# VH-VL binders against FAD synthase (ribL), part 11

Target 1, 153 residues: FAD synthase (ribL), of Halorubrum lacusprofundi (b9lsn4)
Amino acid sequence: MTRVVAQGTFDLLHPGHVHYLEDAATYGDELHAIVARRTNVTHKPAPILCAEQRRDMVAALTAVDEAHLGHPEDVFVPIQRLDPDVIVLGFDQHHDEADIAAALAERGIDCRVERASGRDPRYEDELLSSGDIVDRILKQRGSDCDGAREGQR
Short names: E, the ipSAE of ESMFold2; O, the ipSAE of OpenDDE; V2, 0.75 times the mean of E and O plus 0.25 times the DockQ between their complexes.

## First folded at step 5 (VH-VL; framework fv_ofatumumab)

Design c3 (from s19 with light chain N93D; at its last look DockQ between E and O 0.76; V2 from the best seeds 0.00; counts 0 for: pae E 2.9 > 2)
Fold by ESMFold2, look of step 5:
Structure c3 (fold): chain C 153 residues (1-153), chain A 123 residues (1-123), chain B 107 residues (1-107)
Amino acid sequence: as target 1 above (153 residues)
Amino acid sequence: EVQLVESGGGLVQPGRSLRLSCAASGFTFKDYAMHWVRQAPGKGLEWVSTISWNSGTIGYADSVKGRFTISRDNAKKSLYLQMNSLRAEDTALYYCAKDMGYKSSWPYGMDVWGQGTTVTVSS
Amino acid sequence: EIVLTQSPATLSLSPGERATLSCRASQSVSSYLAWYQQKPGQAPRLLIYDASNRATGIPARFSGSGSGTDFTLTISSLEPEDFAVYYCQQGSDFPYTFGQGTRLEIK
């Protein structure tokens, strides 16, 4: 059995996420998705949805056999627990494949690193990022005076 | 209302067998891992066994491995514990518990518990 | 087997005081730790999962912290209903294990 890992924030789900996970699933028999914690999203806007909700949504996707919460301190903790055969990076992820492979080897994980294909827009009004979805919502329905969220400070 | 109801406890002699059942209602049973946890009189909690939502991952406490068998029937929304070769130290209140993790083989926490069924092993 | 050692064994405090309960693992459990409350004659109740997340319906006075081997449950201002036994439990590796419990007595 070939175990594949995909990793991402998976905030507001969009067709880019589905394509990534479907493509990742083709690399093996069992696809595990790791859903990043808010603490691991440092230089991008914080995710809109809590990690548990994002994990549950990913777990419900047909391509995904299981979804897991990432570790708040060490991104390799869930990878070590899973001991995968393949890690598939997203098309636009800027990680160096060789650096990830070296870090895995240092930890005794015998694992290939691959990269998923990109998803081209297929429909005129298609949105392929959580940021684009948020922008569209704000333009069509948003008001800053109505936007307070519990737990965000 | 999410509910778990254990049954099948009783008084048995050492070396005999007993089968516990747990009937689930109020949630999608097939999507969640299930656990057995026991508590001897006046003692703390002891994990006994876990079965994942798809039955692909099963674990047992060392004290019961080889003697107890956990199983589930998703169509009947039921969890079972077959307890063979019972010993006096198996005497306890046996709880069935639901894990909170949706379609997860990794446990997060036991968010719903039954009231338990008592097993007494004595000659 | 991962042994969870809770301290103190018994903690006697008055309503309004802060309670601090400790759980130490014999090896790293990362963040895979839960806390439970059990009152006499009742099934346990989940308080905290994933080391620091409150379960649904758990009052804000309960908080969990820690990672790796050292974990803490804090009750910021004790209420009379908080009189109970508290257990930590790890879900990192089979066999899963509970700590031996801390009995919180309200004076």
Scores: ipSAE 0.469, ipTM 0.843, lowest interface PAE 2.9, mean pLDDT 91
Fold by OpenDDE, look of step 5:
Structure c3 (fold): chain C 153 residues (1-153), chain A 123 residues (1-123), chain B 107 residues (1-107)
Amino acid sequence: as target 1 above (153 residues)
Amino acid sequence: EVQLVESGGGLVQPGRSLRLSCAASGFTFKDYAMHWVRQAPGKGLEWVSTISWNSGTIGYADSVKGRFTISRDNAKKSLYLQMNSLRAEDTALYYCAKDMGYKSSWPYGMDVWGQGTTVTVSS
Amino acid sequence: EIVLTQSPATLSLSPGERATLSCRASQSVSSYLAWYQQKPGQAPRLLIYDASNRATGIPARFSGSGSGTDFTLTISSLEPEDFAVYYCQQGSDFPYTFGQGTRLEIK
């Protein structure tokens, strides 16, 4: 059995995430997704949703066999526990495959590193990033009066 | 409301068998690991067994290995503990507990507990 | 097995005081540690999971810290309802194990 690991923030799940995870799933028999903690997200705005909620949403996807919370301090703790055969990086993740491979080797983890393919929008106005979704929400709802916002809570 | 209800406890003689059941309600039972934890009278908590949401991972305490069998029926939303070759030291209140991890083989914590069912093993 | 040792065995404090409970593991359990509260005649209640995360509905006065082998449960200001037995539990490896418990009693 080939165990695959995918990692990400997975905030405000969108078709880009689905594509990433589906692509990742093709590299093995079992896909485990690791959801980053807020404390580990330093290169972009903090996620809107808590890690547990993000995990649950990811776990609900057909391509995902299990979803796990990341470690608040050490991203390799859950990886070590899972002992994957393949780690699949997201298409736009900034981590270098060689760097990850080296880090895994230093920890005695025999795991190859792959990178998922990207996905283009399929529909007009399709949003494939959490940031874009947030921006769209702000644009469309930011002008709403406080009273209208309370009614939608 | 999320609820667990244990049943099947009772008084038995050493060497006998007993089957505990736990009926789950108020949550998607099939998506969560389940645990048995017992507590002898006046003693602390003792982990007994765990079964993952898909039954792919099962663990037992050394004290019950080979004698106890954990199983689940997701369709019936039920957890079971088959206890064979019972010993006096198995006397305890047996709790059924739900893990908080959604579709995870990892135990994050037991966030829901039943009230327990009492097993007494005595000659 | 991983042995969890809790200290102190008994802690006597008054309402309003700060309580510090320790749990030490015989080997590293990373962050896979939970804290439970048990009152007499009741089932345990999950307080903290993953060493430092509060379970739903748990008051802010409860906090967990630590990683590896040393963990701490802190109650910043004790309420009368906080006097109970507290257990730590590791989920790093089978067999899962509980600490022997710390009894927090009213002084």
Scores: ipSAE 0.420, ipTM 0.829, lowest interface PAE 1.4, mean pLDDT 93
ESMFold2 (binder alone), look of step 5: mean pLDDT 94; pTM 0.958

Design c4 (from s19 with heavy chain S104T, light chain S31Y; at its last look DockQ between E and O 0.70; V2 from the best seeds 0.00; counts 0 for: pae E 3.0 > 2)
Fold by OpenDDE, look of step 5:
Structure c4 (fold): chain C 153 residues (1-153), chain A 123 residues (1-123), chain B 107 residues (1-107)
Amino acid sequence: as target 1 above (153 residues)
Amino acid sequence: EVQLVESGGGLVQPGRSLRLSCAASGFTFKDYAMHWVRQAPGKGLEWVSTISWNSGTIGYADSVKGRFTISRDNAKKSLYLQMNSLRAEDTALYYCAKDMGYKTSWPYGMDVWGQGTTVTVSS
Amino acid sequence: EIVLTQSPATLSLSPGERATLSCRASQSVSYYLAWYQQKPGQAPRLLIYDASNRATGIPARFSGSGSGTDFTLTISSLEPEDFAVYYCQQGSNFPYTFGQGTRLEIK
């Protein structure tokens, strides 16, 4: 059995995430998703949703066999526990495959590193990033009165 | 409301068998790992067994390994513990517990507990 | 197995005081540690998971810290309802062992 690991923030799930995870799933028999905690997200704005909620949503996806919360400080802790055969990086993740591979080797983890393909929009106005979703929300709802906002919760 | 109800406890002689059941309600049973934890009278908590949501991962305490079998029926929303070759030291209140982790084999914590069923092994 | 040792065995304090409970593991359990509260005649209640996360409905006065082998449960200001037995539990490796418990009693 080939175990695959995908990692990400997975905030405000969108079709880009689905594509990433589906592509990742093709590299093995079992896909495990590791959801980053807020403390590990330093390269972009903090996620809107808590890690537990993000994890649960990811776990609900057909392509995902299991989803796990990441370590608050060391991203390799859950990887070591999973002992995967393949780590699949997201298309737009800035991590270098060679760097990750070296880090894994240093930790005695025999795992190859792959990168998922990107996805283009399929529909008009389709949003494939959490940031874009946030921006659209702000644009459409940012002018709403506080009372109207409370009613939508 | 999320609820677990244990049953099947009783008084048995050493060497006999007993089957515990746990009926789950109020949550998607099939999506969560389940645990058995026991507590001897006046003693602390002892982990007994765990079964993952998909039954792919199972663990037992050394004290019960080879004698106890954990299983689940997701259609019936039921957890079971088959206890064979019972010993006096197996006397305890047996709790069924739900793990908080949704579709994960990693235990996060037992967030829901039943009230337990009492097993007494005595000659 | 991973042995969890809790200290002290008994802690006697008064309402309003700060309680500090320790749990030490015989080997690293990373952050896979939970804390439970048990009152007499009741089932345990989950307080903390992943060493430092409060379970739903748990008051803010409860906090967990630590990683690896040393963990701490802190109750910042004790309420009368907090006097109970507290257990730590590791979920790093089978068997998923509990500590022996700390009894928090009213002074």
Scores: ipSAE 0.793, ipTM 0.914, lowest interface PAE 0.6, mean pLDDT 94
Fold by ESMFold2, look of step 5:
Order: structure tokens, then C-alpha cells, then sequence
Structure c4 (fold): chain C 153 residues (1-153), chain A 123 residues (1-123), chain B 107 residues (1-107)
């Protein structure tokens, strides 16, 4: 059996998340997703949803066999617990494949590193990031003090 | 009203077998891991066995490994413990417990417990 | 097997006092630790999961902290109903061992 790990914040779920996890699943027999805790998210805005809720939502996706919470301080702890054969990075995650492979080798983890394909928008007005969803919400519902609605769509 | 009801305990001679059952109601049984935990008279809690929501991960305490078999029937919302080759040290109150974690093989905590069923192994 | 050692074995305190219960693991269990309360003749009650998260319906006076090998359950101001036996349990590796318990008794 080939065990695959994917990792991400998975805040407000969108088609980009689903594509990433579906693509990651093609690398093996079992897909395990690691859901980052708030303390692990330092390179972008803190997630809106709590880690447990985000994990439950990911666990419900057809492509995902299991979802797990990440470690607050050491992202490799759950990876070692899972002992995966493949780690698949998200298309636009900021990590370099070689750097991740080096970190795994330093820890004695025998695991291949791959990167998922990106998902282009398929539909007009489709949103493919949690940030874009938040921005849309703020534009459409966050203007109460101005008293006017945006008529963008 | 989430409820777990154990049954099948009793008095048995060493070397004999018993099958414990746990009937679940009030929650989506198939989505949660289940556990057996025992407590000998006047003693602390001892984890016995765990079966994940999809039966893909199963574990046993070293003291029962090879003798006890955990299983589940999601259609009947029932958990089982087949106990073979019983020993005096297996004498305990046996609890059925539900894990709180939705669709996970990693235990979070046992948020619902039954009342327990007593197993007494006496020669 | 991961051994969980709870201290003290018995803690004698009065209502209104702060209780501090310790659980030490023989090797790291990361954050995979739960706390339970058990009163005589009753099944255990889950208090804390994931080292520090309160289970639903648990009063705010209960809090958990720690990671790795050292964990603490704190009860900020004891109520009469809090006098019971407390167990920690790790969920990191099979077997999912319990600690031996701390008995919290009224002084």
C-alpha cells in the first residue's frame, strides 16, 4: 500500500482545495491530509475557521481517506506518525521540493516529494482561494456603514 | 440521547470464552471509532482495544493481544469484543466508549461511555 | 508501551482552592492527551482532549496544558462536585495507555 500525504490550511474550502486533494490521491492508495493549526500559519492571514472544523470538512471529501491535525510546532511530527511514501505539495505552496526532501532525509524519513498541478478557473466568476472568498464576502456584505451594495456581478 | 449499552458479561471459568456486545443509539455510529476499556475492582482504567470508524485501524493492549478480537457491525450499530482464553486477571467491569473524532483513526477522547458489563473469571 | 505517571497520587484540598494535577509520559505523545474524571460507581467523563481543549459542557474552571511529555490539568477554584479520581490517557501510539490516576479528595 502506497500512503500519500497532503498538507494545507484548508480554511474556506474551494475547488482549488478539491483539485489539490484529488490530484494528490492519484499518487497512491491512501490519501492522508494534514490540516495546519493556527500556530503553523505564519506566511498568510490566520485562518477564519478552527482547526477541528477544517479537519472535519476535509475528512468528508471523497478523495481523502483520513484527515489529521498538524503539530503546533513541528510539521514533521504527524508525517512521522503516518510514515508516508509520498508527500504532495500544493501547486502554489511556498516550499521548495528540494528543501522539503532535504528536511525529510535529515529526519530519516524515506519519502518522495511531488507537487500537485494547479486548477485554472473553469467557470466565469469562480473563486479559487480562501482569501478571494473573504474579499468577496467583505465587498458584498461588509459595507453596512456605507449603505450601498456593490453591483459587481 | 446518545447511549451505549453493554451486555454479555458474566461468571466464567478460566480458559473459556465470552462475547461482549455494545448497542449504540442516538449518533451516526459508522462515523466514529469505538473503544473497550476495563476496570478491575478497586483499580484504575485500562485501555483494552480500539477499532476505527472504517475498521481500517485496530489495536489491542498487550495483555489481551491474540486472545481478544474487536469487531463492529455498522448496520446493527453494534460493537463486539470476543474474549477467548479468559484468565483471572481479565476480571473487570468492561466499558464500551465512543470516540469524539469524526471519521478519524486517531483518537481524540472518549466522549460517551456505557454503564459497563461485569466479567468475572473464577475457577 | 508509553507509561503515563500521574502525580500526586492523592491531593487533599478544600473547596475554592486551585488544584494542579500532573501527567508525565515516558516518551513524547505530542498533543495526543486526554483527561477524564471518574466518581465512584460512575463511568468516566471526558474533560480535556488534544491536551488543552475542553470537551463540550465542561466548566471553564477546568483547563489543560502541556505538550510532549509534561501535561497539567488545572481546576482554578474547586467545587464540591470536583472531588473525584482523574486519569490522563495518551492517543499517540498503541497501546493507548491511561495513567494510574490522581485522587482528589476533600481536606
Amino acid sequence: as target 1 above (153 residues)
Amino acid sequence: EVQLVESGGGLVQPGRSLRLSCAASGFTFKDYAMHWVRQAPGKGLEWVSTISWNSGTIGYADSVKGRFTISRDNAKKSLYLQMNSLRAEDTALYYCAKDMGYKTSWPYGMDVWGQGTTVTVSS
Amino acid sequence: EIVLTQSPATLSLSPGERATLSCRASQSVSYYLAWYQQKPGQAPRLLIYDASNRATGIPARFSGSGSGTDFTLTISSLEPEDFAVYYCQQGSNFPYTFGQGTRLEIK
Scores: ipSAE 0.446, ipTM 0.823, lowest interface PAE 3.0, mean pLDDT 91
ESMFold2 (binder alone), look of step 5: mean pLDDT 94; pTM 0.958

Design c5 (from s19 with light chain S31Y N53Y N93D; at its last look DockQ between E and O 0.83; V2 from the best seeds 0.00; counts 0 for: pae E 2.1 > 2)
Fold by OpenDDE, look of step 5:
Structure c5 (fold): chain C 153 residues (1-153), chain A 123 residues (1-123), chain B 107 residues (1-107)
Amino acid sequence: as target 1 above (153 residues)
Amino acid sequence: EVQLVESGGGLVQPGRSLRLSCAASGFTFKDYAMHWVRQAPGKGLEWVSTISWNSGTIGYADSVKGRFTISRDNAKKSLYLQMNSLRAEDTALYYCAKDMGYKSSWPYGMDVWGQGTTVTVSS
Amino acid sequence: EIVLTQSPATLSLSPGERATLSCRASQSVSYYLAWYQQKPGQAPRLLIYDASYRATGIPARFSGSGSGTDFTLTISSLEPEDFAVYYCQQGSDFPYTFGQGTRLEIK
């Protein structure tokens, strides 16, 4: 049995995430998703949703066999426990495959590193990032909040 | 409301068998690991057994290994503990507990407990 | 098996005081540690999971810290309802094990 690991924040799930996880699932027999804790998210805004909620949502996807909460500081702790055969990086994840491979080797984890393919929009106005979703929400609903404050003055 | 209700406890003689049941309600039973934990009178908590949500991972305490069998029926939302070759030291309140981890093979914590069912093994 | 040793066995404090409970593992359990509270005649209640995260409904005065082999449960300011027995539990490896418990009693 080939165990595959996918990792991410998975905030405000969108079709990009689904594609990532589906692609990751093709690399083995069992897909485990590791959901990052808020404390591990340093290169982008903090996730809107709590890690537990994000995990539950990811775990509900057909492509995912199990979902796990990550370590608050060391991303390799849950990887070590899972002892995967393949780690599949997201298409847009900034981590280099070679760097990850080296880090795994240093920890005695025999695991190959792959990268998932990207996802193109299929529909008009389809949003494939959490950030874009947030922006659209602010654009569409942000004006409603400003109007309510003006009426109370 | 999430609820676990244990049943099947009773007084038995050493060497006899007993089957405990735990009826789950208020949550998607099939998606969570389940645990048995026991507590002897006036003593601490002792982990007995765990079965993962998909029954792919099962563990037993050394004290019960080979004698106890954990199983689940997801359709019936029920957890079971078949206890064979019972000993006096098996006397305890047996708790059924739900793990908080949704579709996870390792436990996070037992977030829901039943009230327990008492097993007394005595000659 | 991984043995969890809790200390102290008994802790006598007054309401409003800070309580510090320790749990030491015989080997590393990473962050796979939970804390439970049990009151007389009641089932245990999950307080902390993954060493430092509060379960739903748990007051902010409860906090967990630690990793590897040394863990701490802290109650910043004791409330009367906090006097109970506390257990740590590791979920790193089978067999899962509980500590022997710390009894927090009113002074």
Scores: ipSAE 0.838, ipTM 0.928, lowest interface PAE 0.6, mean pLDDT 94
Fold by ESMFold2, look of step 5:
Structure c5 (fold): chain C 153 residues (1-153), chain A 123 residues (1-123), chain B 107 residues (1-107)
Amino acid sequence: as target 1 above (153 residues)
Amino acid sequence: EVQLVESGGGLVQPGRSLRLSCAASGFTFKDYAMHWVRQAPGKGLEWVSTISWNSGTIGYADSVKGRFTISRDNAKKSLYLQMNSLRAEDTALYYCAKDMGYKSSWPYGMDVWGQGTTVTVSS
Amino acid sequence: EIVLTQSPATLSLSPGERATLSCRASQSVSYYLAWYQQKPGQAPRLLIYDASYRATGIPARFSGSGSGTDFTLTISSLEPEDFAVYYCQQGSDFPYTFGQGTRLEIK
C-alpha cells in the first residue's frame, strides 16, 4: 500500500486546496493530510480558523483518507509517525524538493518528494487563495464603506 | 446530547464468555474511533481495546489479546467487546469511550464516556 | 509496552494552592499524551490532549506541558471540585497505556 502525505495550512478552503489534495491522492492508495498549527505558519498571515476546525474540514473531503494535526514545533513529527512513501508539495509551496528529501532522509524516512500541479481559474471572480477570500470579505464587509463604487463593477 | 450506554455485564465463572455492548447516540458514530477501558475495584484505569472509525486499525492490551475481540456496527451505532476465556483478573467496571478525533485513526483523547457495565469473574 | 509512571502517588494540598502532577514515559511518546480527571463513582473526564491543549469546557486553570518522556499537569489555583484522581494516557503506540494515577486530596 502506497501512503501519500500532503501538508498545508488549509485555512479558508477553496478550489486550489481541493485540486491539490485530489492531485496528491493520485500518487498512491491512501492520502493523509497534515494541517499546520498556527505556531508553524510564519511565512504568511496567521490562519483565521483554529487547527482542529481546519483539520476536520480537510478530513471531510472525498480525496482525503485521514487528516492529522501538525506538531506545534516540529513539522516532521506527524510525518515520522505516518512513515509515508511519497510527500506531495503544493504547486506554489516555497519548499525545495531536494531540501525536503534531505530532511526526510536525515530522519530515516524513505520517502520520495513530488509536487502537485497547479489549478487555473475556471470562473470569473473565482478565488484560489485564503488571502484573496479574506481581502474580498474586507472589501465588501470591512474597511471599504463606499458601497456605490464597489457595487457598480 | 452525546451519550454512550454499556450493557452485557454480569457474574460469570472463569473460562466462560460475555459480550459487552455499547449503544451510542447524539453524534455521527461512524466517524469516530471507539475504546474500551476497564477499572478493577479500587484500581486505576486500564486501556483494553481500540477500533478506528473505519475499523482499519484495531489494538488490544497484552492482557486480553487473543481472548477479547472488539467490533462495531455503524448501522446500529453500536460497539461490542466479545470476551472469551474470562479470568478472575478480568473483573472490572468496563467503560465504552468515544475518541474526539473526527475521522482519525490516531487517538487524541476520550471525550465522552459511558457509566460502565460491571463484569465479575468468580467461582 | 510504554509504561507511564505518575508522581507523586498522593498529593495533599489546600484550595488556592498550585498543583503540579508528573507523568513520565518509559520511552518517547512525542506529544501524544492526554490527561484525565476522575471523581469517585464517576467516569473519567478528558482535560488535556496532545500534551497541552485543553478539551472543550475545561477551565483555564488546568494546563499541560512536556514532550517526549516528561509531562506535567498544572492546576494554577485549586478549587474544591479539583480534588480527584488524575491519570495520564499515551496515544503514541499500542497498547495505549494509562499511568497509575495521582490522587489529589484536600489537606
Scores: ipSAE 0.598, ipTM 0.874, lowest interface PAE 2.0, mean pLDDT 92
ESMFold2 (binder alone), look of step 5: mean pLDDT 94; pTM 0.958
ESMFold2, look of step 6: ipSAE 0.574; ipTM 0.867
ESMFold2 (binder alone), look of step 6: mean pLDDT 94; pTM 0.958
OpenDDE, look of step 6: ipSAE 0.749; ipTM 0.907

## First folded at step 6 (VH-VL; framework fv_ofatumumab)

Design d1 (from c5 with light chain G91S; at its last look DockQ between E and O 0.86; V2 from the best seeds 0.00; counts 0 for: pae E 2.6 > 2)
Fold by ESMFold2, look of step 6:
Structure d1 (fold): chain C 153 residues (1-153), chain A 123 residues (1-123), chain B 107 residues (1-107)
Amino acid sequence: as target 1 above (153 residues)
Amino acid sequence: EVQLVESGGGLVQPGRSLRLSCAASGFTFKDYAMHWVRQAPGKGLEWVSTISWNSGTIGYADSVKGRFTISRDNAKKSLYLQMNSLRAEDTALYYCAKDMGYKSSWPYGMDVWGQGTTVTVSS
Amino acid sequence: EIVLTQSPATLSLSPGERATLSCRASQSVSYYLAWYQQKPGQAPRLLIYDASYRATGIPARFSGSGSGTDFTLTISSLEPEDFAVYYCQQSSDFPYTFGQGTRLEIK
């Protein structure tokens, strides 16, 4: 049996997340997703949703066999427990495959590193990031009241 | 209301068998791991067995391995413990417990417990 | 098997005081540790999972900390209903195990 790991924040789910996980699942028999804790998300805004809710949503996706909460400090703790055969990085994740492979080798994890394909927009108004979803919500629902400061005179 | 109700306990002689049942309601039983935990009179808690939501991961305490079998029937929302070759040291109150982890083979914590069913093994 | 040793065996305190309960594992359990409360004649109640995260409905005065082999449950200001037996439990490796318990009693 070939065990695959994917990992990410998976905040507000969007088609890019689904594509990533579906593509990752093709690398083996069993896909495990690791959902990052808030403390591990430092290069972008903190997630809107708590880690437990994000994990539950990911676990419900057809492509995912199980989802797990990440370690608050060391992202490799759940990877070591899973002992996967393949780790699939997201298309846009700014991690170097060689750096990840080196970290795995240092920990004695015999695991291949791959990167998922990208997901092109399929619909004119499609949103493919949690940030874009948040921005759309704020644009449509973010006004304080009639006569907001932008609309004065 | 999430509820677990154990049954099947009783007084039996050493070497005999019992089958415990746990009826679940108020949650999607098939999506959660389940546990058996026992407590001998006046003693602490002892983990007995765990079965994952999809039955793909099963574990037993060393003291019961080979004698006890955990199983689940997701259609009937029921958890079972077949206890063979019972010994005096198996005398305890047996709890059924639900794990909090949605579709997870890794337990997080037992968030719902039954009231327990008493097993007494004596001559 | 991973042995969890709780200390002290009995802790006698008054309402309003701070309680500190220890759980030590014979080998690393990473952070896969839960805390339970049990009152006489009742089933256990989950307090903390993954070492430090409160279960649903648990008051903020309960907090957990630690990783590896050393874990602590803290009750910041004891309420009358907090006097009970407390167990830690690891789910890192089979067989899963409980500690022997700490009895928190009114002085």
Scores: ipSAE 0.517, ipTM 0.853, lowest interface PAE 2.6, mean pLDDT 91
Fold by OpenDDE, look of step 6:
Structure d1 (fold): chain C 153 residues (1-153), chain A 123 residues (1-123), chain B 107 residues (1-107)
Amino acid sequence: as target 1 above (153 residues)
Amino acid sequence: EVQLVESGGGLVQPGRSLRLSCAASGFTFKDYAMHWVRQAPGKGLEWVSTISWNSGTIGYADSVKGRFTISRDNAKKSLYLQMNSLRAEDTALYYCAKDMGYKSSWPYGMDVWGQGTTVTVSS
Amino acid sequence: EIVLTQSPATLSLSPGERATLSCRASQSVSYYLAWYQQKPGQAPRLLIYDASYRATGIPARFSGSGSGTDFTLTISSLEPEDFAVYYCQQSSDFPYTFGQGTRLEIK
């Protein structure tokens, strides 16, 4: 059995996440998703949702066999426990495949590193990032505090 | 309301068998790992066994390995502990506990406990 | 098996005081450590999971810290209802194990 690991923040799930996880699942027999803790998210704004909620949502996806909470500081701790055969990086994740591979080797983990493909929008006005979703929400609902209601598309 | 109710405890002689049951309600039973934990009178907590949500991962304490069998029926929302070759040292209050991890064989913590069922092994 | 040693065995304090409970593992358990509270005649209650995260409904005065082999449960200001037995538990490897417990009693 080939165990695959996907990692991410997975805040405000969107079709980009689904595509990433579906693509990751094609690399083996069992897909484990690792959901980053808030404290471990330093390269972008903190997630809106707590890690537990994000995990539960990811775990509910068909492509995902199990979802796990990550370590607050060291991303390799849960990887070591899972001992995967393949790690699949998201297409836009800032980690370099070679860097990850080297880090795994240093830790004695025999795991290859792959990168998932990106997803193009399929619909007009489709949002494929958590940040864009937040921006849309602020634009449409940000005035609610002032008593104004804006329509949703 | 999330609830666990243990049953099947009783007084037995050494060498006999008992089967404990735990009835779950108020949550999606099939999606969570379950645990048995026991506590001898006046003593601390002792982990006995764990079964993952999909039964793919099972573990036993060394003290019960080969004698106890954990199982689950997701349709009945029930957890079981078959206890064979019982010993005096198996005397304890047996707790059924739910893991907080959703669809994870990775346990995080036992967030829901039953009130326990008492097993007494005595000659 | 991984042995968890809790200290002190008994801690006597007064309401309002700070309590510090220790749990030491015989080998690294990473961050896979939970803390439980048990009052007389009651089932245990989960306080902390993954070493430092509070379970739902747990007051902010409870906090967990540590990783690897050394862990600490802190109660910043004791309330009367906090006097109980506290257990740590590791879920890093089978067999899962509990510490022997620390009894927090009123001085």
Scores: ipSAE 0.829, ipTM 0.924, lowest interface PAE 0.6, mean pLDDT 94
ESMFold2 (binder alone), look of step 6: mean pLDDT 95; pTM 0.962

